# VHH binders against p49116, part 21

Target 1, 238 residues: p49116
Amino acid sequence: EGPLLSDTHVTFKLTMPSPMPEYLNVHYICESASRLLFLSMHWARSIPAFQALGQDCNTSLVRACWNELFTLGLAQCAQVMSLSTILAAIVNHLQNSIQEDKLSGDRIKQVMEHIWKLQEFCNSMAKLDIDGYEYAYLKAIVLFSPDHPGLTSTSQIEKFQEKAQMELQDYVQKTYSEDTYRLARILVRLPALRLMSSNITEELFFTGLIGNVSIDSIIPYILKMETAEYNGQITGAS

## First folded at step 13 (VHH)

Design p27
Fold by OpenDDE, fold request of step 18:
Structure p27 (fold): chain B 238 residues (1-238), chain A 120 residues (1-120)
Amino acid sequence: as target 1 above (238 residues)
Amino acid sequence: DVQLVESGGGLVQAGGSLRLSCAASGFTFRNYGMYWGRQAPGKGREWVSGISWSGGYTNYASSVKGRFTISRDNAKNTLYLQMNNLKPEDTALYYCARPGYGKTPDSDYWGQGTQVTVSS
C-alpha cells in the first residue's frame, strides 16, 4: 500500500484573523483557536486511513485526542499565531479574574501550570526544529493512538500508528543519516501532550466563543462541516 | 511537480573550494528538511549533509565534517553546499534531495546533479 500521508497532508496553513487588534481580546484569541481547531480536524478528515475507520470511530478518535492535536498545532503555528503574545494576553485576562477573586488559589495554580506546560512544550518543539513533514506524522501518531478508552477497531488504529512511526523514521534517517537519535528525541516529546488538561485548554482558548458548549459536543459537527463552508468562514471572518 | 536543479560544480584543484546551489520548485520548500548526496564513479550514492527546515540544525558525514557547510535560503527556495579544502576523493556527482515517502532514497526527489572533479 501507499504511504499514510502525502504532500497535501504536510501542508498545514493557518490563516489568522485580520486585522490583529491593538489589544488581544478574548474574541481574537477564541477566533484564532477555533480556526486552528477546525484546521486540525479537517486535516485529520483528509487522511484516507482516517476515512477508512468510519464516522463513529473517527469521531471517537478525535474526541480522544483533539487537545493533543490542537497543542501540536499550536507548536507548529506558534510563529504565525504569535503564541507567546496570545499566552501573555490570556495571563493578563486571568489576572483580572484573580483580582476579582473569582478563582481559587488551587485553580489559579492549575491554570498557570497549564500555560507553562504549553509554552514549554512549544519551546521544546521549536528547539528540535521540526518541519512540516515531521509535524504531519507526529499528528498522525497522536491521532491513531489505540490506547484511548472506548475505541473500536483498535488493531487497525494501531497499524496506522505503526505505519506513521515507520514512515517518520524513514524520513528522518534519509535526511539526517548521521543523527541516529533524532527520531527518539522527537518522539519523547509526545508524552508531554498527555499531561495537558483538555478542560483547561478549552477554558483558556474557547470559553469566549462557545460559551457552555463543549468541544467534545461540537466535534461531530466540525467533522461534517463542508470544506467550502469552513473556507468561507475563514475568509468572511478575516 | 517537484523539481530540483543543482549547479556550481566544476573542476578544482585539491585544496580548492566550490559552492553548490540547488533551486527548488513545485513544493513548499520550508516544510521539508533537505540533504545533499553524492555519487562517485563506480560507487553507490552516499549521504553528505542534511539540514532542517529553518537551517537551525545541520548534520554531516564524517568524511566532510569541518570542510563542508550546508545552508539554505527559504525565501529563495535554494539549498547550498559550501565545499572547502576539497580532496580528490570528493570527486562525484553531487545532488540535492527532498525526501519522499519511501524507505529508501530511491523514493526521494533529486535533480540532474552537478559534477565536481577534484584534481590532485
Scores: ipSAE 0.932, ipTM 0.976, lowest interface PAE 0.4, mean pLDDT 93
Fold by ESMFold2, look of step 14:
Structure p27 (fold): chain B 238 residues (1-238), chain A 120 residues (1-120)
Amino acid sequence: as target 1 above (238 residues)
Amino acid sequence: DVQLVESGGGLVQAGGSLRLSCAASGFTFRNYGMYWGRQAPGKGREWVSGISWSGGYTNYASSVKGRFTISRDNAKNTLYLQMNNLKPEDTALYYCARPGYGKTPDSDYWGQGTQVTVSS
């Protein structure tokens, strides 16, 4: 009956691997992405409404939306991550793959389009000057999406999503009382997240760390982790 | 605990200027948009101006547009309101605010306020 989120959920502090290499490499990119992924999963798991849905529903929700949460995290943390530099390094790596004949031209075009869409999304969020409160509620709206196939408790999930939308509206209205359209500008950014490919995200950010294991297959394990193990994965310890 | 402490109010003649400050503590200041409100004698609270986390987006009540400027310094955890060309109708207790998780401004985090009195 209380608010969906609290200040604890607005806090989203990403720390980068240390030391930063002189030249960015696959291992630095994968470690940075892994920290963001585990921070995002820890964030989702800590929400009381999420906890109330039960473990099977939790797994189904996260499997359905992890890439959207990850992409929102990239946008939110773009400056601390130096995301534009990371994406440039990935593009350079793709150029080497063409010269070594490791990928087809069609696949490379598909991946480059994805990178461009990601850059555009992050830039659009920066233009709106989205803050931590707004990001937390956007992530909640994405997390509590009742539209994915195979979900249980769809009615309750929809109610939580509506609550997230209403609480975000309350925040925007109270803060920016003379701008009736800020909420709409923010919300129309969300459909772009559904166009992001999970398998391409895995190829761009996770190939070196995870190898051939899909993130979808490890979600149940990630959600069951002890808090201390989460903290290790978020900071890169152990 | 969230704490907001306003300062910089006082008595000023019409046409004059004041700069209000709001020192914030007990939360991560840069995670939130902030706003100023005011309460004139015998009236309810009125929203005055809001500012996004970086200061890149600002918004003003029609009654103060062109005269007031909101700003913030995230390194100092401080919110500002520069008030120029003050009018007697600007006389009010001015409150710094951080949005809370409730539906209305009554549930937001407010300071004790700083009095601004504009004489004719």
Scores: ipSAE 0.798, ipTM 0.929, lowest interface PAE 0.9, mean pLDDT 89
Fold by ESMFold2, fold request of step 18:
Structure p27 (fold): chain B 238 residues (1-238), chain A 120 residues (1-120)
Amino acid sequence: as target 1 above (238 residues)
Amino acid sequence: DVQLVESGGGLVQAGGSLRLSCAASGFTFRNYGMYWGRQAPGKGREWVSGISWSGGYTNYASSVKGRFTISRDNAKNTLYLQMNNLKPEDTALYYCARPGYGKTPDSDYWGQGTQVTVSS
C-alpha cells in the first residue's frame, strides 16, 4: 500500500479567463467558477482510492460534497481568482437588487450571511497559511466522508478518510515539529464547510448556466468526461 | 525529480553569523512547507525550523529560537536560514528538507547538506 495522494494531486493550478474585465460581470464570474469546478472534479477523479470505489460510489460521494470541495478550491485559489474583488462586486449587485426590490429581504439576508461566512472561511485559511499539500489532504478528508446517508461502502470510505488524516498529521508533524496543535487548528476549520449552501453557491457563481441546471444533476456527466474534455473546460480552450 | 542543494556553510567563530541557502527544483516549491534539520557528530538528526508556503508561519526548535531566522523566496525557489550568534553546539551538517508522504523524516526529500563548524 502506497500513500493516498502524490505530488500530482498536490498540484492545483487554476487559469483565469483573460483579460479580467474592467467591470466584473456574471459571465466572467461564471466562467471562473466553472473552471474551478472542473479542476476540482478532475482532481477528485484522478485519485486512485476514489477510482477504486467504483462509478456509483464516486457519483454519490461527489454529489454529497461538491460544494465543500468547491469552497476549499475558492479558499486555495482566492488570490489567483481575486476572490475578494468578485465578492465585493456580488455584494454591490445585491445592494442594487434591494433598491430595485427584485429579491425578498429574507433571501438577501441569507445570501449576505453566506458571503460573510465564505469570506471568514477564506481569511481563516489564509491566516493559517495552508499550503497545497494541506489543501489536497483537506479535500481528501472532505471527499471520503463516510457519514452521508445512503452510502453503501462506508467502511472502505472511512479507511480512506483515516489514511488521509494520518498522512496529513505526518506532514504537519515533520514540517512544524514544535507546534503540536497545527493539525487541530487546520481540522477545526472544516465544520464551517457544512454551513455553506449549495443552492446559494449556485446563485453566486453559476447563474450563467443555461436552463438553471443544478450542479448536482450534472455531476454524473462531469465524472464520465474524457480527460481531454476536462482540460478544455478548465482552460476554456474547447 | 525532487532536488535540494544547500550552500553557505563554513567555519565561523562563536558569536558569528552565517546564511544558508537551499535551491529547490523538480517540484512546485510554493505548494509545500519546508524545514531545516541538522545532524551533529555522533548524534541523530534534529529538526531546526519549519516555514509555511508563503513564509507567514514559522516554527523553531527551542535551542535556536531568537538566533535563527528561516525565510523563503518563492520566485527564486530558494529556502534560507539566517544563523546569528552561533555557538559551538550549533556545529552540524545542515540540510533542508521537503516533507514526503511517509510517517518518518526518513521518507522526506533532503539535500546532501552543508557543513557549519563553530569554533570556540
Scores: ipSAE 0.788, ipTM 0.929, lowest interface PAE 1.0, mean pLDDT 89

Design y45
Fold by OpenDDE, look of step 14:
Structure y45 (fold): chain B 238 residues (1-238), chain A 119 residues (1-119)
Amino acid sequence: as target 1 above (238 residues)
Amino acid sequence: EVQLLESGGGEVQPGGSLRLSCAASGFTVSSNHISWYRQAPGKQREWVSTIYTGGRTNYAESVKGRFTISRDNAKNTLYLQMSSLRAEDTAVYYCATLSEYLRQFGDYWGQGTLVTVKP
């Protein structure tokens, strides 16, 4: 059996709408988020091990971890996205809702805390200077998580996760040999992803598009898209 | 509010040509990846073409060499020049950004424009 990931899985290039508007409107934010979501889904689909699990299992896995994958994507693409600016814009848009008393005080607190957690997570990843390989392996570890309820083929999923972990370990050992504890520092960031609410993420980035429809319900349709359509939507590859 | 309005559809003989237009409002066409989709009767919606931010283009294999996607920045309008039309090109044609594609799940799509290629 070959490696879980290849160099082709390391590339994770997000293209932003251009030029960036002076004022980041809801469409710009939603479009950016949509691109990242699709890129993440396309990335997952490109992994042979992921394909080997079958459509039902694939769907279940992505439903379980899309928020984590999306968040890792935010961290990885934070600079290109100008994430801090996007988050600030989101906050500004939320101010309108606050002024209109559409949100309870508790909900406002939850949303603001979530934004803070997103920013802190991305900052922490930047401080660690996580590279493209490490991100790829972290995404794989998150994707092939066997501890979600309702999954089938958990043994196989676990094997893939272990493989991802081993490959990450080998990479870190090889690339960062002088930093003995780098692997541990990287892995201890993963729990932060589990503390983030997918519902709030949807509210921040996608409610302007899909209203009360969940990303969970859309995921099967995204995963069923043809590769050529993905390329047509994201990569520009013919 | 983001709006897309498709036009230019009609009936055409096989081998004929049509030019579709997509007038955008609420966002800038040149700043976004924007695509044409089509849905034939009784079939699933399929991707046709995309013009990317920066001006690169991509096409489905079924339309490659026959269709040309373009945009007019001043008019904030997307175009699809269709040539050598075939019966299988008969469909309702839609334009959408990626986010607008997702919006369909929230019960939003443009009305589209009907293209009918008579056998």
Scores: ipSAE 0.737, ipTM 0.881, lowest interface PAE 0.7, mean pLDDT 91
Fold by OpenDDE, fold request of step 18:
Structure y45 (fold): chain B 238 residues (1-238), chain A 119 residues (1-119)
Amino acid sequence: as target 1 above (238 residues)
Amino acid sequence: EVQLLESGGGEVQPGGSLRLSCAASGFTVSSNHISWYRQAPGKQREWVSTIYTGGRTNYAESVKGRFTISRDNAKNTLYLQMSSLRAEDTAVYYCATLSEYLRQFGDYWGQGTLVTVKP
């Protein structure tokens, strides 16, 4: 039995639209988010263990955890994305909606809290200085979560999650031997992902383009798309 | 606000050539990864080609060596030069960014442009 992840799974390169516009419009935000979403989903798809679960199971798995994967991707790609700027733009757009009385007070609070949670999570990850390997393993742990309702093959999923955890532990022990509690500090960040609403995430990053279509409904199609469509390598050669 | 308009389709004989255009508005083509898709009658939509922001290009195996994707930044237009056309290339062709692709999953695809390859 080989490792769950290989070095190829550590690579997670997001390319943003260039140049960045002076004003981040909804399209720019949605396009950026779309790229990240595709990258995240296809990253999952590239894992042999994920493929071994079968199409139905792996689709269900992604449906269950896409928001968490996406959020980890936001954290990992925060600098490249200029996430703070994007979130600020989103807040500005939200303020316009607020002024127009399009949202209830409760909804406003929910959305603002969600934005805060996103920012806080990303900041916390940055403070921990999480590296590419750690992100890969964290994403794997999140992906192979057996505790989502309605999943099949939960025993296999659990096995894969344990494997991811073990590999992460080994990596951290080897790479950060002087930091005895690093693993624990990293893992305690994961519960924050479960506090985030997929619906609100969808609204913040994908509203205006997707319309009435849910991320949940398009996940099977994303998983079937060619990797070449979103891979943002700047080299001119295939 | 964001629009992509495909054109250039038509009837052509096998072995012939055709150039499709995709005029973009509301966003900059050179700032986005933009792709061609096609849907043949009774078939599922399939990816054809992508031009990336850095200028890199990629093609489906079925069209590699025959199709060339390019863009004119001044015109904010994407192109697909098709050569050595085959009957199996018959389809409605669409252009889209990733976000536009997502938007179109609501079964709201643009008009596309029809390419018919027949003797």
Scores: ipSAE 0.315, ipTM 0.687, lowest interface PAE 1.8, mean pLDDT 89
Fold by OpenDDE, fold request of step 18:
Structure y45 (fold): chain B 238 residues (1-238), chain A 119 residues (1-119)
Amino acid sequence: as target 1 above (238 residues)
Amino acid sequence: EVQLLESGGGEVQPGGSLRLSCAASGFTVSSNHISWYRQAPGKQREWVSTIYTGGRTNYAESVKGRFTISRDNAKNTLYLQMSSLRAEDTAVYYCATLSEYLRQFGDYWGQGTLVTVKP
């Protein structure tokens, strides 16, 4: 009936710990990542279509695509996050693991390649100068992906994805009418997100999580959180 | 290592006051959003209050007007001033950044500080 996204879904403001410390320790990285993850999930929860899927379905959906959403968030918030600096710090911390012989040569290669992919993706998005609306629609397209295994209501999810795509198309046509191929250039970046390993992303950004805590295990709790508590934690609105 | 150590809990009569402290190490409290949480016996954990990096504060409706969150940057310590305490405020109180909060879901809780409100 109405649009999938509204102007309220365009705003995606990540607040970083401030001031940035001279040394980016594991906690700083984990906290920053946690904020981004939280913001991304909050964003998803704010979409009426997402709510309409029901708690079980939307939880499964986020569990399936959190890494892609997170990666888009990294790209969108790369400047605010000083992502290059964070990635450099992560690499430096990895050196400790290497020295302690905690990683195999193959694993080191995988991790470094992943970091490269992250940086490359974010750089490519920056070069395209993706705006807030485009990011919102791209996140929606990624969120409402029906091709993940184990999902219910796949037809409805597909409908929402199509709606996101159409709204993106309309927006790009209206806003960037002089650039006939902008939509194609934007959409062609999405496959890169599927090449990103959620396990490696978690290892890089969330090493500060102690014990058997995984992002996958945390997601249901965050999504079930009361709105007042949810807002109170990040925006101060309750 | 990052640590948050809660203290200041105890027994108090209804209408009484307590001041909780959360001493942080390994990070700067003024640079982070930090929240108080509480868990009553047999109940789910609930958010109580947050002080944001910019100094803005927010409170759960149940404690608004009675509790005050603050921080001492020099001491790198978070506080929760509780007044007009009620029986329903009885709980173990925890402080956490967002990442620390997320870590709690792994059944790795801090010690917290117990507040008991009873006649």
Scores: ipSAE 0.578, ipTM 0.825, lowest interface PAE 1.0, mean pLDDT 91
Fold by ESMFold2, fold request of step 18:
Structure y45 (fold): chain B 238 residues (1-238), chain A 119 residues (1-119)
Amino acid sequence: as target 1 above (238 residues)
Amino acid sequence: EVQLLESGGGEVQPGGSLRLSCAASGFTVSSNHISWYRQAPGKQREWVSTIYTGGRTNYAESVKGRFTISRDNAKNTLYLQMSSLRAEDTAVYYCATLSEYLRQFGDYWGQGTLVTVKP
């Protein structure tokens, strides 16, 4: 049946809004995050194995893992996005919210802990020098996770996840043959993704765009979008 | 503030032409992905056309060859030139970046501009 991913699935180019503002602002952060979200959903949708699961399963699967895919995307694109600068700007904004009577101390602590975890995750991925092929397979492993509540077709999803793991193993062994433990070091980073809160991600990166609506409820609409709507970098016009 | 303001809608005969405008403030149209969407009465919003940061364009199949998206960087304005208009093109037209596309789910979608193609 062939490989789970092809070379076209390795391409993951995020373009940033231009010009970069003199001071980073909420609109720049939200547009950048929106581009990453749609790029991640397009990436998932382009996989033949994902398409084979059917629309209802696709929606359920992405609802379960969108925040993990988004977080992997943040790590992969951290330099292009200047993510450390974005997070610093968010921290400064939270400082003003403390001075005003808007957020509880408990909520501020949760958000700051999340920002710290995100920074540490991205730093650990950068130290491992994860390449584009490895990111593509890691995203596939996260996407085809059969153990989320409410999924159907879990045996087929597990089969695809095992295939993604096998292809990652083959790639790492061929490309990094001198580093026997590289696969293990990469895979042990994945549990940290389950600690990331989708609720806080929405607050950090999608403030003012979706109101009280979660990304979960938007997923079916994003999956129905035509590729040409949001990704001219991959669109091949005849 | 980032704002997109649509204009140029109106009534037109079948086969006619109309040019829509989308004036942008708070960002530069040449440096952002911007799309046109439309919503006919009782239907879901649908994608019409996109201009990308590099100037490449793409179109929904239903409008290819009839509509042209363009921009004037000096005026910071996006355009949609519509030709050979048909009754099925009747809709409210919106322009949006990707973040503004998400705004529709938070009830922040703008007014748009109405295009009516007479029977």
Scores: ipSAE 0.244, ipTM 0.630, lowest interface PAE 4.0, mean pLDDT 83
Fold by ESMFold2, fold request of step 18:
Structure y45 (fold): chain B 238 residues (1-238), chain A 119 residues (1-119)
Amino acid sequence: as target 1 above (238 residues)
Amino acid sequence: EVQLLESGGGEVQPGGSLRLSCAASGFTVSSNHISWYRQAPGKQREWVSTIYTGGRTNYAESVKGRFTISRDNAKNTLYLQMSSLRAEDTAVYYCATLSEYLRQFGDYWGQGTLVTVKP
């Protein structure tokens, strides 16, 4: 049958707009986030098990979990993208904004809370030193969720998720054989992804590009994009 | 503000050649993955070619061997050298980064440069 993921699916190379500007701006943040989004979507598309499910099922899965995949990507690529610097610039902007009414102030507090939760998640993943294999299997577990309404082939999706879970377990036990609780510590991180709002992620990283259009509306177009155009996202091209 | 300005389009006979230019401001062409796209009349925008930050290139099958993507880092400019042009290459051509690609789903449009290959 073969493994769910191969070494090409473990490679997750994010290339940043360079050099990083002395003063961070909306374009740099949006370009960085767009690169991560495309890398994440094409990573999912490259998986044979994902391809086997068909187009409607693929779109439904990614619509349901794109923010969780994106958040895992932020954690995995946090140092390469200087995420702490990006988030600090956003926080500074929010704190310097002129607040005209209660609703504006409430939204800023909600966004600040989300940023704190994102930073906490990324720090916890860094503390565990989550490696590329572990990230790849965590992304697969999130991607192959069988519980979404309107899905066909839910038994097949569940089998793929169970296979991802088994392969993660086998990898951790082999690679970290003296760390009895590593798998458990990794898996208990996943519920934090449910705290991440796709609406706030769009506001933080994408509003300057797409206005009121949601990322889930764009996903079918990203998934249909020419494979040769973005084959480098998954294979590590520069 | 980031700007990408396409130029060099025009009318050509079948088998002719054109070189398209994309002048960039607000970012460095050499430090980004950057692509050419085209939109034929009545069709959706399609990918043509990409040059990666390391200099590797990639092409759609429909243009491979006929088109060459390149850049001039000193001029911060991307090029598309087109040869052996055919009627089916008639389109508006755009250059873009990935974030500029997403702009088409919002209320933002670049102008592009029109290439018309006579029948």
Scores: ipSAE 0.101, ipTM 0.548, lowest interface PAE 5.1, mean pLDDT 82

